# VH-VL binders against q9hk44, part 39

Target 1, 202 residues: q9hk44
Amino acid sequence: MNSRIMFIGGVPGVGKTSISGYIARNTDIDIVLSSDYLREFLRPFAPQESHLETSVYDAWKFYGDMSDDNIIRGYLDQARPIMGGINRVIARALANGEDLIIESLYFVPDMMDEMVLKNAFLAYVYIDDPDLHRSRLEDRINYTHRNSPGSRLAAHLKEYRTIMDYSMDMARGRGIGLYSTDDYALARQRLLDDFRKFVDRR
Below, E stands for the ipSAE of ESMFold2; O stands for the ipSAE of OpenDDE; V2 stands for 0.75 times the mean of E and O plus 0.25 times the DockQ between their complexes.

## First folded at step 22 (VH-VL; framework fv_utomilumab)

Design u5 (at its last look DockQ between E and O 0.82; V2 from the best seeds 0.82)
Fold by OpenDDE, look of step 22:
Structure u5 (fold): chain C 202 residues (1-202), chain A 122 residues (1-122), chain B 108 residues (1-108)
Amino acid sequence: as target 1 above (202 residues)
Amino acid sequence: EVQLVQSGAEVKKPGESLRISCKGSGYSFTSYWISWVRQMPGKGLEWMGKIDPSDSYTKYSPSFQGQVTISADKSISTAYLQWSSLKASDTAMYYCARHESPSYSFEDFDYWGQGTLVTVSS
Amino acid sequence: SYELTQPPSVSVSPGQTASITCSGDKLGDKYAHWYQQKPGQSPVLVIYQDSKRPSGIPERFSGSNSGNTATLTISGTQAMDEADYYCQAWDRREDHVVFGGGTKLTVL
């Protein structure tokens, strides 16, 4: 039996965590991993002053002044070890015939093996409206992150939007589906339908 | 029944412009991508580019980038391939073919048009 | 650019098994698709996703893909199977569709 694996990307506030949960519940997939936890898992093994010790929105500081280029550079630096791990996790799941959903801020398909890409459903969720994005970041405390003030993340909307734009471009350029969560209900249904279609065609 | 019907054969001179068409029927036109494939006389299949009719996103082969324009009119379920200035070397059979969205990672062409023969000669 | 290589021609006697190969770097990590084209006709999908057979395609057609090589196998080859066969893959990195050079299958 073929594994059902979905790898979903998106910056904070777009609703990827909630959508992943929704899909999991509607497909009877029991395992949902988050790159947030994967990152935490890696931190004890990282050297001191590693880029993994900083938030993604501060990662540009390793390169100097804040710029789109430095934001992306910092993002990619953090993504490398995490994507390597995600790649191995998916590979393992495939080898064992396990179903798996991974939701991740770090979404860099180019850092994944072709075999993994061949056998996993990839999707990138985004939010088009910046104001709506801000509001969702602020409201995270009411949903998925009950003990984390959303105001902190909302203050870094620019960095997240930069990463989102970069990621969307990459995704589009690799034939990966983009899903706007401006209409959240529509997005999650569409994603579910596409995932099911993907699985059924395998 | 799914069908891709292409426009008829064309005989042109060098320097002339041309647009050929591919009309889809029997399915949701915007739910599938359309690729154009060139086959020169006695030669193999060459992928030229593809279009998502839903938003007219296009991707071209490097060999055909800037040489042709792929477009679509979803209101009439039609894809187009056009030249601004034909060359003798453009003489070939041109096929349109349907494939699923790349998001599914398959990219197989399940239905093909009947082909449009384009002859360019002085 | 990603390339697929096919032998220019393959010959088989009726009833024998024909094998047409398609080679590409890590092609086994991609999906390979196969098309049959007879003279004056449009290509027809005969194998998709390495080994799947579309409706209407005879069971004698099969496919495999591993390592760097995809293979189209026609068991019990018939005269009607004489055609050009093309392999095809998708290069996700560049988002390019790639065809092999084609193989002419002759049934002797």
Scores: ipSAE 0.860, ipTM 0.932, lowest interface PAE 0.6, mean pLDDT 95
Fold by ESMFold2, look of step 22:
Structure u5 (fold): chain C 202 residues (1-202), chain A 122 residues (1-122), chain B 108 residues (1-108)
Amino acid sequence: as target 1 above (202 residues)
Amino acid sequence: EVQLVQSGAEVKKPGESLRISCKGSGYSFTSYWISWVRQMPGKGLEWMGKIDPSDSYTKYSPSFQGQVTISADKSISTAYLQWSSLKASDTAMYYCARHESPSYSFEDFDYWGQGTLVTVSS
Amino acid sequence: SYELTQPPSVSVSPGQTASITCSGDKLGDKYAHWYQQKPGQSPVLVIYQDSKRPSGIPERFSGSNSGNTATLTISGTQAMDEADYYCQAWDRREDHVVFGGGTKLTVL
């Protein structure tokens, strides 16, 4: 009995939460973890150098002026404790024969343990069109909030797309699949099909 | 039936250019990556590099970076290996081989071409 | 860069068990694959992902991988198994495919 483990990365607004739910429904995987909530759980205990109390789009400020390099350095600082926790969660699921989906802003292949790289299905979700990405960030306000986190997040599209481009390059170089959600229905079907192939090969 | 059919044997002189081909059939060509593998006379297998035909992303072994060009034309299901200036030390058998997407597999080569013998001699 | 080491040759009698080793630093953290190459022929995949057999490969072929060593095992070795055998792994962090130097299996 092999665990069915999926670890999906992506920045806010790319649809990773919706796709994770779709995959869960179509595979009967009961446990879906979001790093948004893992991040909130970890915040009171995280090391000072992670700067996890700061939003990811502000973390570059610890290094000086806004630049792609400083945005990535701030992102990686925050990712380190989160990825450490994700490695342990996946290791437990593997040891117990449990199925698991994780969707996470923090998706850093160099911080994944060897057991994760060998045994988990890894995928990165993105949006090609920046205008569509901004629109999807803004669309999060279609619920009860009059002043939306979506409009606040859309003001930081540059930071998110810098992180996204970096993550896509790192994933590509390590054979991790990239899934554009510009066509959402196609992306979720590709992801489901590839996950099933991964499971079938084990 | 899955097949990888390579272009025929080549006899060349040092300094000449050459492009050899690998045509895939019986499967969705853009769903698989193509690697090129060199085998010198009497020697073992050496990985040269690979290409994802869907978007032409390439990766080269450090030993072959700048020595060859790997490309693909997905409209005719064909991958290529090209030298701009052959050396006598390029005399070898050259194989193409496919593997499933590394998105869900781990670089096992399930089908190989028949090989293209390249002889470079004055 | 990442390297895989195999013995240059292994000899067995017909019907005996042949074992071909492939050594690499922390190879057990990677998947090992194995190929058979008979004279004048292309390589053929005989074991993938440490221990799995492709369709059409006889059950006498098996594999294991732990620590620094992967092993291809051929039980009840037949004359037709005489060939060169290559192990292969993927160094995912550098995105390099690596072959072992090959092992010539002689039967008799």
Scores: ipSAE 0.773, ipTM 0.896, lowest interface PAE 1.0, mean pLDDT 92
ESMFold2 (binder alone), look of step 22: mean pLDDT 94; pTM 0.960

